VHH binders against Actin-related protein 2/3 complex subunit 2A (ARPC2A). Designs and how they scored, part 3

Target 1, 318 residues: Actin-related protein 2/3 complex subunit 2A (ARPC2A), of Arabidopsis thaliana (Mouse-ear cress) (q8lgi3)
Amino acid sequence: MILLQSHSRFLLQTLLTRAQNLDKAVELDYQWIEFDDVRYHVQVTMKNPNLLLLSVSLPNPPPEAMSFDGLPLGAIEAIKTTYGTGFQILDPPRDGFSLTLKLNFSKVRPDEELLTKLASIREVVMGAPLKIIFKHLASRTVAPELDRLVAIMHRPNETFFLVPQADKVTVAFPMRFKDSVDTILATSFLKEFVEARRAAALNTAPSCSWSPTAPQELEGAPKETLSANAGFVTFVIFPRHVEGKKLDRTVWNLSTFHAYVSYHVKFSEGFMHTRMRRRVESMIQALDQAKPLEKTRSMNNKSFKRLGLNEVNHTNSK

## First folded at step 9 (VHH; from G5 with A61D F106Y)

Design H5
Fold by OpenDDE, look of step 11:
Structure H5 (fold): chain B 318 residues (1-318), chain A 122 residues (1-122)
Amino acid sequence: as target 1 above (318 residues)
Amino acid sequence: QVQLQESGGGLVQPGGSLRLSCAASGFTFSRYWMSWVRQAPGEGREWVSSISGSGGSTYYDDSVKGRFTIARDNVKNTLYLLMDSLKSDDTAVYYCTTKIREGDYYIYMDVWGQGTQVTVSS
């Protein structure tokens, strides 16, 4: 299972490079945009080479998604718990960003694990609401501030839904793709995914189902949010799935589920294209081989020498 | 100050009954789900029962279903656990617990009582 490292590769590389060159007075000022309109800004000044500023801009949550102060619910807590004491959250964040973290490398050893976690800041922040809900589930309770139906943004203008209960949490993903081919591939992939999980998960994985229509649990959701051309994937999370260290894993898996699907769809598309190309090439080769060698019929003009009639006459006599 | 205080534990014979109480203070009791968790000697903590803020929803571990009843009095800020048909396996320290939101941010704090000892023995 190619664990799609959902972290920002560029961010990780930037952080790793910085960590390896801490003794070098190199100024860093990198801004870039990644998929889903997430912007990053990394800054290190020569005056303070041990201080790294990481700013992240998240897309605006849709109206149905719960947010607080421009961040997903529980984002601050999730950051604090994930990265520990070696960082400071700047308030307010840098201009135009949702979040700015100040890291002090003199206080925290920038090991690969920490840097990888930092490179996963998007997932940490976006997964924060799930973490809250699943912490309650682990205790067989529900957070009183949450509605029956909770919408969480996972992509720009796209939300997935949770129905938190004390004994289970239903998680439903509307699956949307822009391209018709991607939609078909995604649908097929999701069906296979669900089937594969059913076959494998006899004992420890959350149950998963696929439906072309919204599950009943999403009753009351805005109609606009229930349009899904690749159907709905629903997970049922039980307390056993969020106990101890399993909680973070479950949060991660669900937070990255759409990205996972998208990756596989893209991969499948690429594979199909490559396979098709190979097939076409093979067909062309076969056709070229099947081209009859136009035998240049050299018309050898065999001059039919007229054998003369003459010599039949003689031997009548004796 | 947020506080939970358990009471009502004791020694009881198999088949006997006990009523545990948990007095809550320092927070809006009726707003929050409440739970009972128990810990037997040498074992981890195990969930026993939960009740919603209004008391309209109750949940039980399979091991105690039909024998235990969770209830609450929101006027008295008190959580109850009625334990009937007690078994030796029910011997444990019983804790009252809840999650309370702190501040404006969705930060939740776990609140635990000191626990009350329940011993089921002949």
Scores: ipSAE 0.757, ipTM 0.929, lowest interface PAE 0.6, mean pLDDT 88
Fold by ESMFold2, fold request of step 12:
Structure H5 (fold): chain B 318 residues (1-318), chain A 122 residues (1-122)
Amino acid sequence: as target 1 above (318 residues)
Amino acid sequence: QVQLQESGGGLVQPGGSLRLSCAASGFTFSRYWMSWVRQAPGEGREWVSSISGSGGSTYYDDSVKGRFTIARDNVKNTLYLLMDSLKSDDTAVYYCTTKIREGDYYIYMDVWGQGTQVTVSS
């Protein structure tokens, strides 16, 4: 649920509470870490309670990722187009942060929709390179400033790559998991995911493939970024997938793909543990029921499969 | 100031040929992809063709492939669309367009010409 939700709940609550209480003079100085990798700092001073400073610290991009002024490529435009002109981007940002916004609530009283978008600042900033690339794809062009191979890092160790062309963008995910059980489950899930998409003839969805080795499109990437133990998943995105309102959905789906796989792996592991626990509990109950004096269980190489309160007296012999 | 100006449209018989031009100014023409887009009356805009900054890569909509040729002259800063075997369905206003970076941020501006009318009728 937490990876299905794009905004910070604590940031949203803080913004909503502040906006509802602008007549009260308070000082706020909240600093916290969310999403395993993002540090937030919210400040309000007594001197001007209508001004709020929101600072965000993002993980350092890997050397292969494109950045501008310490932020993902296109972040400034994404902020301006998403939030409008009721704020100031501080240059430089507050010490120790990647981005600082100065919001002036006296100019415009923000509604809940805008505050929710502000609480999604991480996703706005980190999705910005995808938006630039896909806006150009929708126009069948390529931004001249982009390298042939664009690296995107939304979380540490989850770098993925785009190869922009005028008629398509190839998106490749090197899938890495630390645990050998997770690696096996992820590999199995990914193979079935790709097969299910092919078998269901999902012609409107982007094509998807899996390979144990890096696709040719990743030639020239740093070798350490091509390290994958659960293979490589490749999507091909065409202009029809990013036209109109589909742009934001495609950005979202690609930005959350690794988390999506990780959650399915963890849910599969949890269901296995739950089923094994229930099987053990069922076997314990069957052994207890076989203990009655008139029904004695034989342990001589006999399997006994019973569930819950449905234990029958069939195995109580002698 | 960035400007695009189309010319060369007109009335043509089916099966005829026409050459559209787009004069570009105010930006480094050879750096950017250029596109032709057309719009028939009462319909939405439809992409026709794109060409890379160097001219080395060209792309066409399936409906014009083999009949239209996109070209550019980076010395004269001019984009061309050479239209052969014209059909009634090609009747539209034709625009040249591009996305240009403004300033030192990655902020891209869509630039459109005024358009030139192509009418294919007997």
Scores: ipSAE 0.435, ipTM 0.814, lowest interface PAE 3.2, mean pLDDT 79
Fold by ESMFold2, look of step 11:
Structure H5 (fold): chain B 318 residues (1-318), chain A 122 residues (1-122)
Amino acid sequence: as target 1 above (318 residues)
Amino acid sequence: QVQLQESGGGLVQPGGSLRLSCAASGFTFSRYWMSWVRQAPGEGREWVSSISGSGGSTYYDDSVKGRFTIARDNVKNTLYLLMDSLKSDDTAVYYCTTKIREGDYYIYMDVWGQGTQVTVSS
């Protein structure tokens, strides 16, 4: 429902610059955290300038996120499928990280499209379990143990669950916030979010509900993973929501739902503070911040609709 | 036959040190994050520390940071918790735990040891 940029801008810039300057011997040793949950390390040595090591880790302790070698389920397969054969996954990864990719630019000369996909490695890694389950839903394929509960751990205290069935997948978010003020604001926002989607009758979007208690579908989940102080948000995903190009969008929207709510909670705190001063300037600022797509796009994207062009799926690009 | 077994608990005076061990069997130990969780009488379970499968990433609750050290030996399939500067409120049963992948479906199964008692008293 909200459009967030799917790739790391810094990682993309680093990869593009490196790929275009392979004739230069440089040293790179960049380490940073994005989305408050993913730590990156990019390393290039002058000794091996065509080799780039990209390492990814979750720096927060994830007591419920005991996954395959520190990664979400299906992450390795998703990386291999998305990036092909030009990359080596190191086993073990570089010390202190969950995943290390070794890129040899002398053997693989990726174009900008592939580099953009590589810069989206957080999306690939964090969305892997959802993508696997939703591919089954899209194909109407029934796994032998269809009714198993699947727990997805993106961050500490941001666990959510998938309940796959033959014709739908129920996705449930126990919403937890550290600060009691954040909890009150989040609860109010979530109730309004659900009601706005119901009232708008958004048939192209998944149905959504909020409850103060865990939905019945979560029976059998460990009690520790069902802790919530801002209630439970539930989405129902049908095959139409994950067919074709919609798969990646739906995976992204669900994977970033808690961040979306957290953004609006912090925005609401700022708006409420300024509102006590009764100033219209705060409302104008809030509207600009609530449209992150417009902050990254020019007005040219609106010309497509005014011209009546029907170029979906046929965009020319290099 | 997945199994975790803690040992090394006991009675220690405040300011003392203790090393807990957790022997693991029945799964590929080096591929999974491991955690220590403790439970004092009358309280719920409290996460203490976690370590990545390779041992390269370690995390601690704020109440133990700087005093406890988590470590693992992937040759011996053993998880450790080195506890220094122990306080009376560290008194609890300490459990090692992990989540392992069950089958080809994307569900984790919780695995817990039986626990080892740590008592900090004069």
Scores: ipSAE 0.000, ipTM 0.143, lowest interface PAE 16.7, mean pLDDT 72
Fold by OpenDDE, fold request of step 12:
Structure H5 (fold): chain B 318 residues (1-318), chain A 122 residues (1-122)
Amino acid sequence: as target 1 above (318 residues)
Amino acid sequence: QVQLQESGGGLVQPGGSLRLSCAASGFTFSRYWMSWVRQAPGEGREWVSSISGSGGSTYYDDSVKGRFTIARDNVKNTLYLLMDSLKSDDTAVYYCTTKIREGDYYIYMDVWGQGTQVTVSS
């Protein structure tokens, strides 16, 4: 199971380093971008060495996605639940950021678990809508403020849809790839994925299906969001899939599904390229071996020196 | 203050009927789905039935289908559970529950009543 990284490694390392050096009056001011979609800013001042500010810039949600103040639905609750009382959400966030968290190390012991959670802030925020929907599903209810069709965007052009009902939640992933080869590989992979899940009789896993066209449940979705060159993958989530500790697992699996598929497509492509290279190399070798040794017939042009007839005559006169 | 208060429980014979009520206060009752959950002695909580805010959609556990009816009166802020053809296995504490939004940030809280005892015995 390719452990898709659930947290920012760089953020975690930064936090761990800071936690180990709390007594050192070191100022921190780090900004970086991950996966071309999330910008992080970590700040610690000399005046307040126990205060860490983490600012996060998230991709702008599309118009079809449910958002509140630039954040996914339920993001604030997810943060509060995940991190507890040791964290403060700044309102407004720092300029140019979607979210700013203030951590006070004097109030909270910075253990590895807490710092790992903090390093997972993107996943916590982006998974928040799913958590809301699945918490309601677990209780066999639907949140009153939700539309029939809920759009969630984890990454640009990776919008997927949920149809929340009291007895089930349908999750539909339009699968989009940029190039034709990836599209073919993805389509093949998804078909196999669905078949493999059916065969494994995974009684405990949500059922999934693949279709080249949008499922009926997505009726009414914006046309632009229904363009999927690698088809649609649909999961049906039942209350049994989100009971107790299963809820977070299900959220994680769905939140990382696109990344999972993309990873496998990339590896498949790499494998094909390697195989093709080997084939080409083999062909070249075969051709080189098939090249008849042009025997350089060194035509030794033995210039036949015509022995001129002239020298015979002189000897007779003495 | 947000509150749910169950009533109507009691002792009944097998095949008998009961009507449970849940009085809601402190929130917009008609906005939220409502549910009945029961807990038998020594067992975990089991979902029984749910109803949408408008009352237009109802759901039941397979064990109670055809016997129980969930209903609501949004004017009276009251949830009901009509229980017919009661069996010994229906013996439990019955709870009224809902999930309501608290504040502007889509924070949801679970609300539970104190429960009402239903005992089905010959």
Scores: ipSAE 0.853, ipTM 0.965, lowest interface PAE 0.5, mean pLDDT 88

## First folded at step 16 (VHH; from F3 with R31K)

Design R1
Fold by ESMFold2, fold request of step 22:
Structure R1 (fold): chain B 318 residues (1-318), chain A 121 residues (1-121)
Amino acid sequence: as target 1 above (318 residues)
Amino acid sequence: QVQLQESGGGLVQPGGSLRLSCAASGFTFSKYWMSWVRQAPGEGREWVSSISGSGGSTYYADSVKGRFTIARDNVKNTLYLLMDSLKSDDTAVYYCTTKIREGDFIYMDVWGQGTQVTVSS
């Protein structure tokens, strides 16, 4: 099976290489873009070779999303919890970036696990509001500062909604696809996805449903955020789904759901195009076969020995 | 300083009743959900009940539903657990707990010291 990768491979390689070569004076100033317009900037100076500055520019939250200092809610705490004590969050961040971390490799050399987590900084920051909501669900409470309806936007056109309650969190995805073929394939996939989960009676997994129209829980959301051409998928998350190590898995599954659907839609589209191409090639081969068969039948009327084809011509050569 | 202090525990016979209280101080009590959690000897902590800041929403574990009632008095800053039809399985240390905002979406878990409830014939 294809495993979705969440970390930046280039960032990970850069961090690994730097950590392995701390005794070399080097000047680094790398900027690049990955994922959905996330900009990364890595800086190292020869004056301070054990220090690395990692800056990230994240998409602006939509007006309906809750944020703090231009970061998703709870991002600072998520960074502290995930990375521990070997770093400093700069305030303010470097110009043009949402977040800057100063890493000091001289204090404690991070292992490959920590470097991989650092390469996943986008997911750590973007998943922070989900972690707040689900930590409260695990304790059967609701953070009092949250609205009844919480909008999360990880990517343009991929806003989804949470309705936190003390005993459950309802999560609703308006599914939008640009291409009409993608829309049809996505709708079909989503209906089968929901039915397969229901038929399997997976009591340990969150239940889900699909609807062509917005569920009542989304009342009050801006109409533009409720647009969907592949319907709405709703998950119901109970405390058992977010206890212990399941918290991070649930956050990851919900954060990657649209990408998961999109991947399978594109994979299915590729299969159908391949099948259509094979059918056309088979038709072309059949027409070419008919041409030699027509010549072979003409040759059969004249002489069996004059056929130049394979076994078929051999039988007609008698 | 933020504090939670439970009281009202004791020894009771099966079928009996108790009222637990939790006095809260050092935060805006009416803004936060409050919960009761219990821990029986040799077991992990078990959630019992939760109540919204206003008192308008209440939730119960299946093991206590219909027998226990959670309530709060936002004038006195006090949380209550009214326990009826007590069983020996209800024997535990009972804690009140909450999550207090100490920063922008940074939360601190606050626990009381606990009060012992013993149901024994």
Scores: ipSAE 0.400, ipTM 0.798, lowest interface PAE 3.2, mean pLDDT 79
Fold by OpenDDE, fold request of step 22:
Structure R1 (fold): chain B 318 residues (1-318), chain A 121 residues (1-121)
Amino acid sequence: as target 1 above (318 residues)
Amino acid sequence: QVQLQESGGGLVQPGGSLRLSCAASGFTFSKYWMSWVRQAPGEGREWVSSISGSGGSTYYADSVKGRFTIARDNVKNTLYLLMDSLKSDDTAVYYCTTKIREGDFIYMDVWGQGTQVTVSS
């Protein structure tokens, strides 16, 4: 699965620029909204040029989604683990935000790796519940706090589901698209995706399946969450998929799965449009070439020279 | 203090049986899944068996399935592993282990000191 670099490019650029200009007393106050209604706020003051405040606003979790203090389960620990001691989590966060991190550049060297990680804060936070579940799976256990069915928000007002067991974790994605064409493309893509995975990686990658209806494992889920116009994709995660360094990879892949699908659907749509345009252009060109050369019948007005009758008269007289 | 203490290991002949015990203290025993893990000489750790907090769900490695039985007594805060039809390949240090919650979704792995099981003719 091509790991789409899902970090915020704008955040990364902002951070990189700041890191390069640490000696400059420049104030930063940037707020922007990205996809899926995630808001960022980056602030640096002249008074404290080495202090960067990063605030993140996440969409409100749907009622079915598990959350703790407005964040995904384990989000705080995931942040601490990922970024280390160089970051302070502010409690409470900035007004209107879910999370605020304080970075002190005097204590932490802002290298590209760290800044890239920081630019992935959304993924770190959103993947935190998965990390907990998969850590337990790796130990062949289940976290006692979890229900049989766990819902995790991956998009605004959308959740995917996990069924944690000691021997496996089933992960089910309801796939929803707003546009009818996208739905068709997505469905086709997902079928192909599943088939391709089945053919290539039988033993190393988690198995996946597609169904037009909710998997049986989702029994008990709210009915509203079991509608998906592009069907359901289900992954089965085994302990072998979350051992050692594989755990983070698996978390990342699943956390970014919907974005991955969406990206490919959009790409396919674009490609189809381009192809169709070319076809239409080709047809038009063919039609233009098929236009009969209106032979400009130059009406050569052959001026019928009236052969003057005059010469007949002379011969009969003598 | 959170502690796990294994006992019951020893020398046994092939085909013999042993009963391992793990005494737990310092945490709510019945809340957590418990596991047995073994490590043979020169080999890595191998998961053997797990049991849910209530004891209602049990899982076994393929290598021990049908021969080993995991059980627990939540009143006594004790985990058990009944090992029947022991084979030479079962020779290992057996560890009791669990994952307990210490804070806001902070989990700690707890391990015992292990008990030696030797299967030899």
Scores: ipSAE 0.869, ipTM 0.963, lowest interface PAE 0.5, mean pLDDT 89
Fold by ESMFold2, look of step 17:
Structure R1 (fold): chain B 318 residues (1-318), chain A 121 residues (1-121)
Amino acid sequence: as target 1 above (318 residues)
Amino acid sequence: QVQLQESGGGLVQPGGSLRLSCAASGFTFSKYWMSWVRQAPGEGREWVSSISGSGGSTYYADSVKGRFTIARDNVKNTLYLLMDSLKSDDTAVYYCTTKIREGDFIYMDVWGQGTQVTVSS
């Protein structure tokens, strides 16, 4: 999961380009929607070319999540601790948005690492309750406001659940895919993922299990939030997994888990399609090599099409 | 002002018992989980035990299970640690600690000054 880029690529490119070209006066006003229902707005005016306004509108939280002014609990603190100095959170945000950050590039230009983190602002904000829960787990406590089943929704099909306790946090992912091929590939990947972790004796990483049915810990959740067609993946997070630098890594890995699975499903589709193309090409080459000379001469035209797969490129093998 | 003050430490023989107390003030004591953490000379801090705000849930480190009992009195705002069957490796400074919400979902660690427990032959 450390190889995944879950940030907005367009936002990152926009930030990098602006930071590299501050000596040019430009007018920017980009709005777009990403991650299903997250709206972004980047604005730069020629009057203040070193100032960039980044606004984000987040999807409505599920009933199981707690929110304040359209942001998940702890979002403002998570922004401050993740991004540090060099920006201002506008109060109020720009009209129609949940959050507006003002970046001032004239003071200290942020490096690529910080800009990449800023392009992940959706993950930072929507995962803020997760960070609160794990900070408490590290201290063997539970935050009073989150001493219940907690839902985290980064996208409609990426809702996952936490069950905080003082000695562990159970994290459960209902895995849902729209396409039946994706569902089959995801289920196969998830079973292998869990088995590989068990077989490799990765006891330094959180334990992981897969089940076709919801774990018992989710019994009271609304049925629609527990809909899954690729089963449920459950991680058990102990205090040792969230101590020191491991806290941010664990938050990141869990926040990007569905994207990680989706990436590998699409990679497997590509590998499968490539393998099928190569197999068909090999069969066509074998048939062409076996063609009788008399049969080819009896056809006596170049336009006669061989019976076979039209979508396969014919290659000569030596 | 939020304050935690431990007391009840002392010198004890192996196999002996002590009861630690932690007086809490400046916050709604019954709302928050409380913990005991100890630090032996030259070592890092080691979590010992935690108790829920109501007192209904308790947790212990494996090294102290069956020997230590955590309790709280929400009327007197006092946390306790009853230590039985003490061993020399229980020698440490014992701290009570908690995480308290300040402002908008900012959680601050609060620590007492500690009380010394010494178990010697």
Scores: ipSAE 0.570, ipTM 0.867, lowest interface PAE 2.1, mean pLDDT 80
Fold by ESMFold2, fold request of step 22:
Structure R1 (fold): chain B 318 residues (1-318), chain A 121 residues (1-121)
Amino acid sequence: as target 1 above (318 residues)
Amino acid sequence: QVQLQESGGGLVQPGGSLRLSCAASGFTFSKYWMSWVRQAPGEGREWVSSISGSGGSTYYADSVKGRFTIARDNVKNTLYLLMDSLKSDDTAVYYCTTKIREGDFIYMDVWGQGTQVTVSS
């Protein structure tokens, strides 16, 4: 069961502990694998106690972004933009890794905010293609080397697609699950998810729809990636959704969508199904920062209350 | 060195027309999307229009749709904005801009110096 998280907790604890104990010479050599098969290596030597090497190995980067052993489209730009000048990207990376960062704590001691961002390096690297596409959307342009249809593959069977245009980006998720129980639960959840967004009339959030068949925008995609058994979820992203600070929020919401659905399905299998309604409401809030539960206005109407749905705020309906 | 140079701004009466030009150099002009962005006094920047590298796709802000036409000449490396039916609300400094590839899908924002358009009754 994948727990949705914005950073590696173990990596963050390692970085914080090291930064708080720089006066102590130590040897560290931690290697571990986290969900989706991302491999980390943290190394500190007693001879160079202010230096920390962080290496990351990614299982399935997009081939077009391959520099050495492969990195996703735009990964180097995303790292430089996110982390600034307090580190060095090693070229080539350490043997067996896609990326190695050398941090020198004696030159710049990173604060807890920066260390938290470093602990999110997997998300920064894997979200980079979305960032480059959405930065162009914010400027009403399209990156000139992009295909009409851009595939993002984080894990096997978790490919999703972007169709970038200057005035919008269509994002389509083919949803596929391993067994028939998961498929039925996921399909039901997805239909309720889309309906709850529609009923809430969230005009500031991206449009969302579900279809049992592939949208026409996916014409030309590899047929193996279109083998969905829980339908297709489509979001339409406009420049207003990616301007300013909204960029990172939108990238996060789209990057974590499949994981959030998968988590809900597995929760239903392992626990009492009576909690499904509460989980759907929590996912809506996590996926749509424009409407937290405490900010949702309600209309007192007996028809709305019979269904147990959160009431739609009339201020949000246009 | 990448350069964008706007020209063609000026003073016009409401309902009048004006043609802005943006001369581009230092990059393969036909490869990149180009945009016009404007900034009125005391206001933030507002996207106006964009055009694909080939010129085959054009997009407009709602505030200018039907009145402005974006075009490009890839032989002369020049971007144009034809402005018709001008209103006082169109008064602004107009910039041409693009994103130029600098590396592995890394893009640099390039802006011209801007040209003043003033529409006065």
Scores: ipSAE 0.006, ipTM 0.435, lowest interface PAE 9.3, mean pLDDT 76

